# VH-VL binders against q9m1h8: the designs that were tried, part 6

Target 1, 233 residues: q9m1h8
Amino acid sequence: MEETMAEEGCCENVESTFDDGTNCISKTEDTGGIESKRFYLARTTAFEMLRDRGYEVNEAELSLTLSEFRSVFGEKPELERLRICVPLRSDPKKKILVVFMGTEPITVKSVRALHIQISNNVGLHAMILVLQSKMNHFAQKALTTFPFTVETFPIEDLLVNITKHIQQPKIEILNKEEKEQLLRKHALEDKQLPYLQEKDSFVRYYGLKKKQVVKITYSKEPVGDFVTYRCII

## First folded at step 20 (VH-VL)

Design R1
Fold by OpenDDE, last read:
Structure R1 (fold): chain C 233 residues (1-233), chain A 120 residues (1-120), chain B 107 residues (1-107)
Amino acid sequence: as target 1 above (233 residues)
Amino acid sequence: EVQLVESGGGLVKPGGSLRLSCAASGFTFSNAWMHWVRQAPGKGLEWVGRIKSKDEGGTTDYAAPVKGRFTISRDDSKNTLYLQMNSLKTEDTAVYYCARDLDYWYFDYWGQGTLVTVSS
Amino acid sequence: SYELTQPLSVSVALGQTARITCSGDNIGSKRVHWYQQKPGQAPVLVIYDDSDKPSGIPERFSGSNSGNTATLTISRAQAGDEADYYCQVWDSSSDYVFGGGTKLTVL
């Protein structure tokens, strides 16, 4: 009578207290303009994000120093010059546009003006708006009139790349087959998986969508690797 | 616009064979999981089988009633899905629909179907 | 095998609300999809993921799923809503499963 001890794997809800690692901004006495630094950081993070989403990004844009950035764009960059337009690696006909918005309130008029301005861009399948001001409900609704998905990021969310923190778990996005195999293996529904919300910074960074499943690998010395799966809801 | 157009239906005798085709357009066919669903006259919908995208292994699965008799294949260069039906039975009489599964396990687009009649 | 049960028929008066149920064991843990099929036509997806609507589907159509029952609700029923309705799920053991279908009659 071999007592198969069913180890009740207590899925302890590790509330990952995302400690606000805001403190690693080394107080380099940056004698440069605060504004140029903000755009530099946000634009760099945007390129990193686009790379990690599978877009074709020039390595030179990723390695650009603040000094070089200021040399190219100045201390008061023109917002139009900061724009990023890159193709998807898997489909070069599909392009994403990143637009940096000004400090002025974003209105329906502003959104319409942007729509007209980008109407000549061929192959746009997505757009990211980097916001320095709050967008009202009417302006948000106006974004739905674009023929492609528009994402919005407060510029503050791009000042730090959330993936560069030293203790970041390895994240792998499962394809449809891998998701199916996972669910079959464990006789689970995707609704029964631990979840991540679409509004989570990590989910937004990678551009993950509802029902996608991510594999998260935590490396803890000396215990080793812990693997968990989460479904985006 | 997404379009799925089935063809190849007709009258066949029991024990006979038939090959259906589904021509796809308006989307990246190679990335889609493709399905066959059938509907017997005056009956409900019945899943027949699927083929996954090539990048996800291109494997096939079948419903129990058709397993070993039916074969699903695809030609991504032609944007075409196929259903080879062998050893046909009277119970296989149905409208056969081609359907797309581009998201997670539902059918967002359907063809108009093609009628297969198995009769002596 | 996983099974879905639907009523054979539902009747609704014009302008009233129709409710079509789909029952299955712990169906609330699954994602339920709904299809409309008019006579002589192919099925059309009307609800996916319990409550989401494809583009072009009227706001009158809504879905819910909890416990052992999913429900398709059609508010302000119109004559054009007369059709067969099928629920569908994916199951790890049974793959793609359809309900038996419900004939909706608009009176």
Scores: ipSAE 0.799, ipTM 0.965, lowest interface PAE 0.5, mean pLDDT 91
Fold by ESMFold2, look of step 22:
Structure R1 (fold): chain C 233 residues (1-233), chain A 120 residues (1-120), chain B 107 residues (1-107)
Amino acid sequence: as target 1 above (233 residues)
Amino acid sequence: EVQLVESGGGLVKPGGSLRLSCAASGFTFSNAWMHWVRQAPGKGLEWVGRIKSKDEGGTTDYAAPVKGRFTISRDDSKNTLYLQMNSLKTEDTAVYYCARDLDYWYFDYWGQGTLVTVSS
Amino acid sequence: SYELTQPLSVSVALGQTARITCSGDNIGSKRVHWYQQKPGQAPVLVIYDDSDKPSGIPERFSGSNSGNTATLTISRAQAGDEADYYCQVWDSSSDYVFGGGTKLTVL
């Protein structure tokens, strides 16, 4: 359901039957199409990420085409309408909010305004900010005043779902009891598991926290499964 | 805001029984592993045992000196941890603390303790 | 079973740096936690995961752990730091293990 987009400001020989160079005049640039496509890709990845984290996501959102997105939100979507708010499947009273930020630099004033704006959202336990600009140190510090976890993602990091473009291992997050049993079974101490960095894109995609252990199963046909355990650090 | 309040301590003769309670508030009790830690007068801290959260099995583990005599239980609807102590010995004389183990295997909050004295 | 050894006492002059050791076989492979206990009071967590501080603990408290020794360091010691200090680990065979405790005296 993709449509063809013309290059910005570049004339190309589209109609060779007219040789005086006026063929450039017939080409129309659709900058709004580029903007809406970026929001569509990032929003789709956000829904997929929330589903994979265990949130209740409407299947229609996961299968929304670019054409359908543009029909609903237009070529220049209003950012407020792009917000996502979905409940956690295991505890529907807990909700996560995804906010798409504008192109202006994110300041302490911006963060305070956001805090006031969302103060009436009952049951909010986490938030994700999709950024189109840099967030300075003071703005980052202001995020810690929220009563719940706030994550940030540059929009560029959401234009592609990383789980679709690399080999898809099976991911199982161990709880505290399962981690304890793993260590006892193998006579291992806490720091003797191989590490996975907290900044790793897969760690961030799944929202994993320090000291959690993930069981990663690689299915290698026909050889069979390869299992590894990694501790977040 | 997190509070742990022990109660039920007192004087008991050897061979007797006593039940301690720990009332919890200010956190989601059902998510935490809960422990008993004791301290004999003038001595160091000694782990007594624990009970895991229900969603992680709800099982108990005990230190060797109390195994078979002490039973730890929890009532998540009342946010309360219990320690049933049977066949008490003079060596069980101590201040008993309840402690929260919410993260990976350390005690971030402790109660004020309740004194158990076992003597004839 | 896994054992942790601490000195019985440590003295430090007011304003100086105190170091309290916790020794155990390959303790560097474990995460070490430290508790402060003042007379007649419950223990309070001051260091977890070797070197991390809970909210409200002064920056002058720090911790380290490598090899067979973990160390709690208290710089610019104050009278209010006088207390018993316990180290603690989780061990795959012995579960929760405390050190014997160290009495810190600020002179």
Scores: ipSAE 0.651, ipTM 0.895, lowest interface PAE 1.4, mean pLDDT 86
Fold by ESMFold2, fold request of step 25:
Structure R1 (fold): chain C 233 residues (1-233), chain A 120 residues (1-120), chain B 107 residues (1-107)
Amino acid sequence: as target 1 above (233 residues)
Amino acid sequence: EVQLVESGGGLVKPGGSLRLSCAASGFTFSNAWMHWVRQAPGKGLEWVGRIKSKDEGGTTDYAAPVKGRFTISRDDSKNTLYLQMNSLKTEDTAVYYCARDLDYWYFDYWGQGTLVTVSS
Amino acid sequence: SYELTQPLSVSVALGQTARITCSGDNIGSKRVHWYQQKPGQAPVLVIYDDSDKPSGIPERFSGSNSGNTATLTISRAQAGDEADYYCQVWDSSSDYVFGGGTKLTVL
């Protein structure tokens, strides 16, 4: 039933390395092209996310094109080569690792193997797992045994950078001192701030944790900033 | 393992001075707000004061009974918290604890304490 | 300044449930933390943020906080639970405030 599509539009003069990424599919087994595009999109979003979280990210990684990505990593990239490890700008001794997981189910054994594999990585203070399959409950429990925060993202959630899709207010994260000064200034207690849920997409994008406070500035017509504060729960 | 070890306690006369130290290990000392909490013999816990992490201003705050007489400092290169106690009063007699405030405003680790006795 | 009030002592029969209260004006708007102190020892955190437990604290320890009262609950009390218990908050005007402490006696 797909033969008609291949002849009429999606078979236009398109090079394998210049796949446009839309619903137009090359008619052969282009699974490598689709797989490499998914990794490219997710990896680019991961770099943007890390930059926005305050990590030092090379501009070359943010500006990679799909064709450049494929030239470096191929049509079926090795997952180990896709890993990202970058330092925090405010404390270069602290690093975050992003690991791209395969399509096989993730088990406790897989998590333990990963732990051993990264045990020599000095200065790791956080890790992000990009998932292509479900993680069973025991594997999720095993992640809590890491000596640092481990986050998980389904790869599908990283194919588009959500901060670019919808107009967003300005977001500033308060440190503990700034939160304390805010509460004193307004004679407020911690639980009296409006809440923002930990599962919120933008909370997850910035990696915010419970009890952190964000300052949200809305700049809309008429001209006049509206500022609100939210505490993560 | 997180450890906090106080030292420098002892007997001192009213009006005297004493300096306490707290040696920290097992965590990144420079990230933590550090506190002194005291406990008079047979009495409850009383907050004495704190020093914030350097990245968050490194400023100090004190409870009213000790303000102007006590000074808290830190040396992040030595992972050490200090309490300089001047113009000591008999009411300052207590076990002095070093405590870590790493999260939001509670003490997850405590030292074993050092006894300060102020008497003539 | 902000004050926290605790009963001076609480007694509980072995295996029964002990409840230690911490009272303060609008304490439900604050996060309450609890410390256990055995004779001659430093305090140990047993509950933070009203009801959360540090690693290594038994499930029989629990906490709640609403209105003007926070409560530390110790179910199936054991002889080893005999200790002084202190509640603590941060307050926007008074900073770090401790309750007066409660001596738990297990009979």
Scores: ipSAE 0.654, ipTM 0.897, lowest interface PAE 1.4, mean pLDDT 86
Fold by ESMFold2, last read:
Structure R1 (fold): chain C 233 residues (1-233), chain A 120 residues (1-120), chain B 107 residues (1-107)
Amino acid sequence: as target 1 above (233 residues)
Amino acid sequence: EVQLVESGGGLVKPGGSLRLSCAASGFTFSNAWMHWVRQAPGKGLEWVGRIKSKDEGGTTDYAAPVKGRFTISRDDSKNTLYLQMNSLKTEDTAVYYCARDLDYWYFDYWGQGTLVTVSS
Amino acid sequence: SYELTQPLSVSVALGQTARITCSGDNIGSKRVHWYQQKPGQAPVLVIYDDSDKPSGIPERFSGSNSGNTATLTISRAQAGDEADYYCQVWDSSSDYVFGGGTKLTVL
């Protein structure tokens, strides 16, 4: 349930006319209205994702309504105003930047321009690009030249938060020490754990990297809890 | 910009002690597992031991030949790794390297090493 | 305890391809890392996780790992590639294990 729509009611697409003899002309959202709603949904999901990854996120951003969003950013938001930059809660010197890209094709030139543009951002340790267009192979290679991890998400993947609409098992990320003890305890080598693909939507949601291990706890009545482990590949 | 600089090597008689230091710069030292690796003259590389990051318990592990004689410690406020070597034997003669283990169980950066010679 | 075996030496003609092997029981279940060490120098990481390269390592260095053998491959060998090469793994019972090293000679 979209909170903005609930607060505004049903939002009729038909408006009563005041002129006698004319049919009621409905008001419909224009392309700018649809664009702003997509950015609103994606930006809200991005804040929820960052919170769930351990970043310090202001609660006001999580509860922002569509009407409030449009009041601040307009019907066709300027993309640089949509950026999110928040510190990691466990180490406030480390920040993540979320950049909303336009509809133009993303090229090596675009990536290099972005690199220059953010060069003054002190403490940046990760970046997320929200994409509206395809990124060619050369542009993807250019992302590896950043001194930190760069992730990409098509905007369509952020229009809904996947963790809120299905029954999820409990997921815990193991640190390196915990992974080591797990492998010793079971006399296993790294490649002998069951895998979870790097492209998996939940892996991408939590920003998990190759070689990390997740502990998955299923709670089932009447059987009770059971635990499995997966290694990101 | 990552740099690891060892110091404290020298000539010691069997049964003696030395303390090695490794000064680190260019990275967040407290996040890394830090290791000592040694190389006897004309021989291969041999793992000596490690100390984990404080967030992951800060515990140490040692190779069998040095266990009970060597102690690894770290001072995150000074970005410095230490190796205290006691009851030294002639077999401990080697170049001692400081190495960073930031990812999963390999050494992405090494110091230039410091020579320890144990001889009567 | 887990052990890694490397040939003592490998020779390659200038411009040709060198292959250095690292053998261990079921080494394919582990991630293999490779270090280059020139005389009087510290080791330098050239391959990690079987086949990944750190920044600054030439494309002519590559790695593979399957079954009981991992291989470091150096194509278009140059005089500057002459060095000792060590493989290394982490093992659940033996922790950090190095191979004995291989001297690569470029002729």
Scores: ipSAE 0.647, ipTM 0.890, lowest interface PAE 1.5, mean pLDDT 86

Design R1
Fold by OpenDDE, fold request of step 25:
Structure R1 (fold): chain C 233 residues (1-233), chain A 120 residues (1-120), chain B 107 residues (1-107)
Amino acid sequence: as target 1 above (233 residues)
Amino acid sequence: EVQLVESGGGLVKPGGSLRLSCAASGFTFSNAWMHWVRQAPGKGLEWVGRIKSKDEGGTTDYAAPVKGRFTISRDDSKNTLYLQMNSLKTEDTAVYYCARDLDYWYFDYWGQGTLVTVSS
Amino acid sequence: SYELTQPLSVSVALGQTARITCSGDNIGSKRVHWYQQKPGQAPVLVIYDDSDKPSGIPERFSGSNSGNTATLTISRAQAGDEADYYCQVWDSSSDYVFGGGTKLTVL
């Protein structure tokens, strides 16, 4: 009666202590990388937008790489350092300010705080707020208390320059005389022109206002140039 | 605050001449299209003419009743609009207003007007 | 020439709604502007671009424009609303055109 000693093989459960600590650092580094990239893209697009609106923009800001951006601003940029303040080319006394807002809800209090903060800025005639959160109606109303025009852009709208994705038509904004001449020439009202809505991304990018007329020239080789006029409504 | 102040109104005989002035303040005058609008006693508003901004050609347009007799001019250095009225007629009797057209083809600010009376 | 037609007078009871019309051919395709003129005063812009209000104009004032008729509406009429009201348009052939004006009486 051979007692077959069943060798109970102690399967030592090598609990592989997967040090979950490394995965948390990688996620935080990745989050910082994503955030810095978002600000880089938005800021670059903002400079492009300002250039296209006729502001004086340094070419160095337009050519800044993500790596260079991160070297200057870090992976978690201080929002105040991201601010852009540039003069209008046609009137250097007029400046526009671009302010990057945080992820916190924008309140009347935050708008008032911003108003106080920028009160020392001489020559501001316009401001752009880059938003990471939705503004409530009260905060929006508080923006009307500024002595100059305030525009708001969700940061998502600045992550991609819309003008780079469209066949780059030549855009010309008609002055009042040119608009009048156009309407007279064709015996038209501006309401009878093809329209662009104020909420349109293109309209917002160029900062076009209601009742402005734009001349859009499409160059299509070999067919030549096509011109269309659109009124902002 | 935007202000427009007309002056130069008065009594004149038919066939006479008068020059009105409008002093502007509170805005960039040189960028505005400026107008004259008149109102005969107890009547409605009648557009007289305009002068465009210099950057947009500085050209003038006139209503048919005053064309060839009236001349609109501006001195941007003085923020002043002028209306030279020649060969005045009895029907030119009116309060003359200067008005600003800074946007598209409406008058957002008006002066208080100056009375011109053409009478024998 | 382009012409604008307004009623000579409109009466409204205190606290009621007044409607002043301005008629013109296809005026709905134009931008209509409205001016208030009180006795002995200069005109004041009260509505521009059919329905937009200048700063300082009460919410009681509203404008609409469609078809051949633009309308200035004054809700909750007050004694201070008694005035002459003029519509105005720009026309490619006639330049700046005013209506004949409407006297609003508040009863």
Scores: ipSAE 0.792, ipTM 0.962, lowest interface PAE 0.5, mean pLDDT 91
Fold by ESMFold2, fold request of step 25:
Structure R1 (fold): chain C 233 residues (1-233), chain A 120 residues (1-120), chain B 107 residues (1-107)
Amino acid sequence: as target 1 above (233 residues)
Amino acid sequence: EVQLVESGGGLVKPGGSLRLSCAASGFTFSNAWMHWVRQAPGKGLEWVGRIKSKDEGGTTDYAAPVKGRFTISRDDSKNTLYLQMNSLKTEDTAVYYCARDLDYWYFDYWGQGTLVTVSS
Amino acid sequence: SYELTQPLSVSVALGQTARITCSGDNIGSKRVHWYQQKPGQAPVLVIYDDSDKPSGIPERFSGSNSGNTATLTISRAQAGDEADYYCQVWDSSSDYVFGGGTKLTVL
């Protein structure tokens, strides 16, 4: 458990004559291994998230190992190669695009460049940006100019799949019809359902929007299942 | 740009039948719940009925005054909503609007309406 | 069945603030939507979910909903605001319910 103090790319204590043959390049840092692992984890979580949202996802992507990922993409992957584009199972003409952004600040210019890059991608109905930098206010506003919904996730939020590592209640998403029947059955009005905040990590994981309802089932031994319903605010 | 265009209105005698159409464009018609809302001359808006998206069951619901006489259907391949009106009464005289219910239970877009007049 | 009540008419002087009410039992538990209808035209959504505005609706249109009353407020009234205004809710027992409409006259 020993830390190293030297994590720089330049050489030390170099003897030199007046030849031009010297080059101070050092790769003593394992930044490539860390970078590729972060992209691997985030990309795998993105595929799992898209599957769980109802997109058609190749099972090979879900089972890809880190070593297989590195064999294909290297230790410092090119970001454009990491993009994901998959169709919605219920309507294959609708596709979602996941774009992995670099470490550079995201500006209006960056968003406009992305507009141009994807202008020929017919059938996009949604996009997810995986961010490594903060977006300024103008860049965030520029996202609203896309003709479809754009979501953003800091890459750090995708390094683990939150649905896998703790005991979770069963989550079922109601469609509009199911919500209507729930309200009628219990003689409830829309605002009388308990709330779940839009910023909740599970709400964001499933891409839920305001007014959608989730059914949450808790399993308890002495009382059996406990079911509650929450409306996204 | 979302557009809804009703057609098929006209004069009809009491007891007669008429079929209205609503041509939709500028959105994914199959995702929307579609409604008919009517307005008698000089009167307020009255909900007539709806048809849900196919993925949510495709079922219909009707207001009491028209239940059993009116039938709503949809053809998602043609982006068209229909209203079959049978056993028409003078009280059915109104402008009939096609309306979209895409979000939760309100009408974000309306057609210009088609006039149905029921008289002898 | 659930009913919504609106005043038949409201008058406002040009440049002043108009308030149109929509009354219903416990309407504050529901989401209230408002439509503007000019003579010979289709209704247009101006407020949804009590206070939200569709794109293209001027900021001078606003809405509120609490208790038994929802209110559409039009500040700095213009001649072009002269129209009929309808409130609407969804109700778990009565489905889609419209108010009777209010004729706004800009004097």
Scores: ipSAE 0.685, ipTM 0.905, lowest interface PAE 1.2, mean pLDDT 86

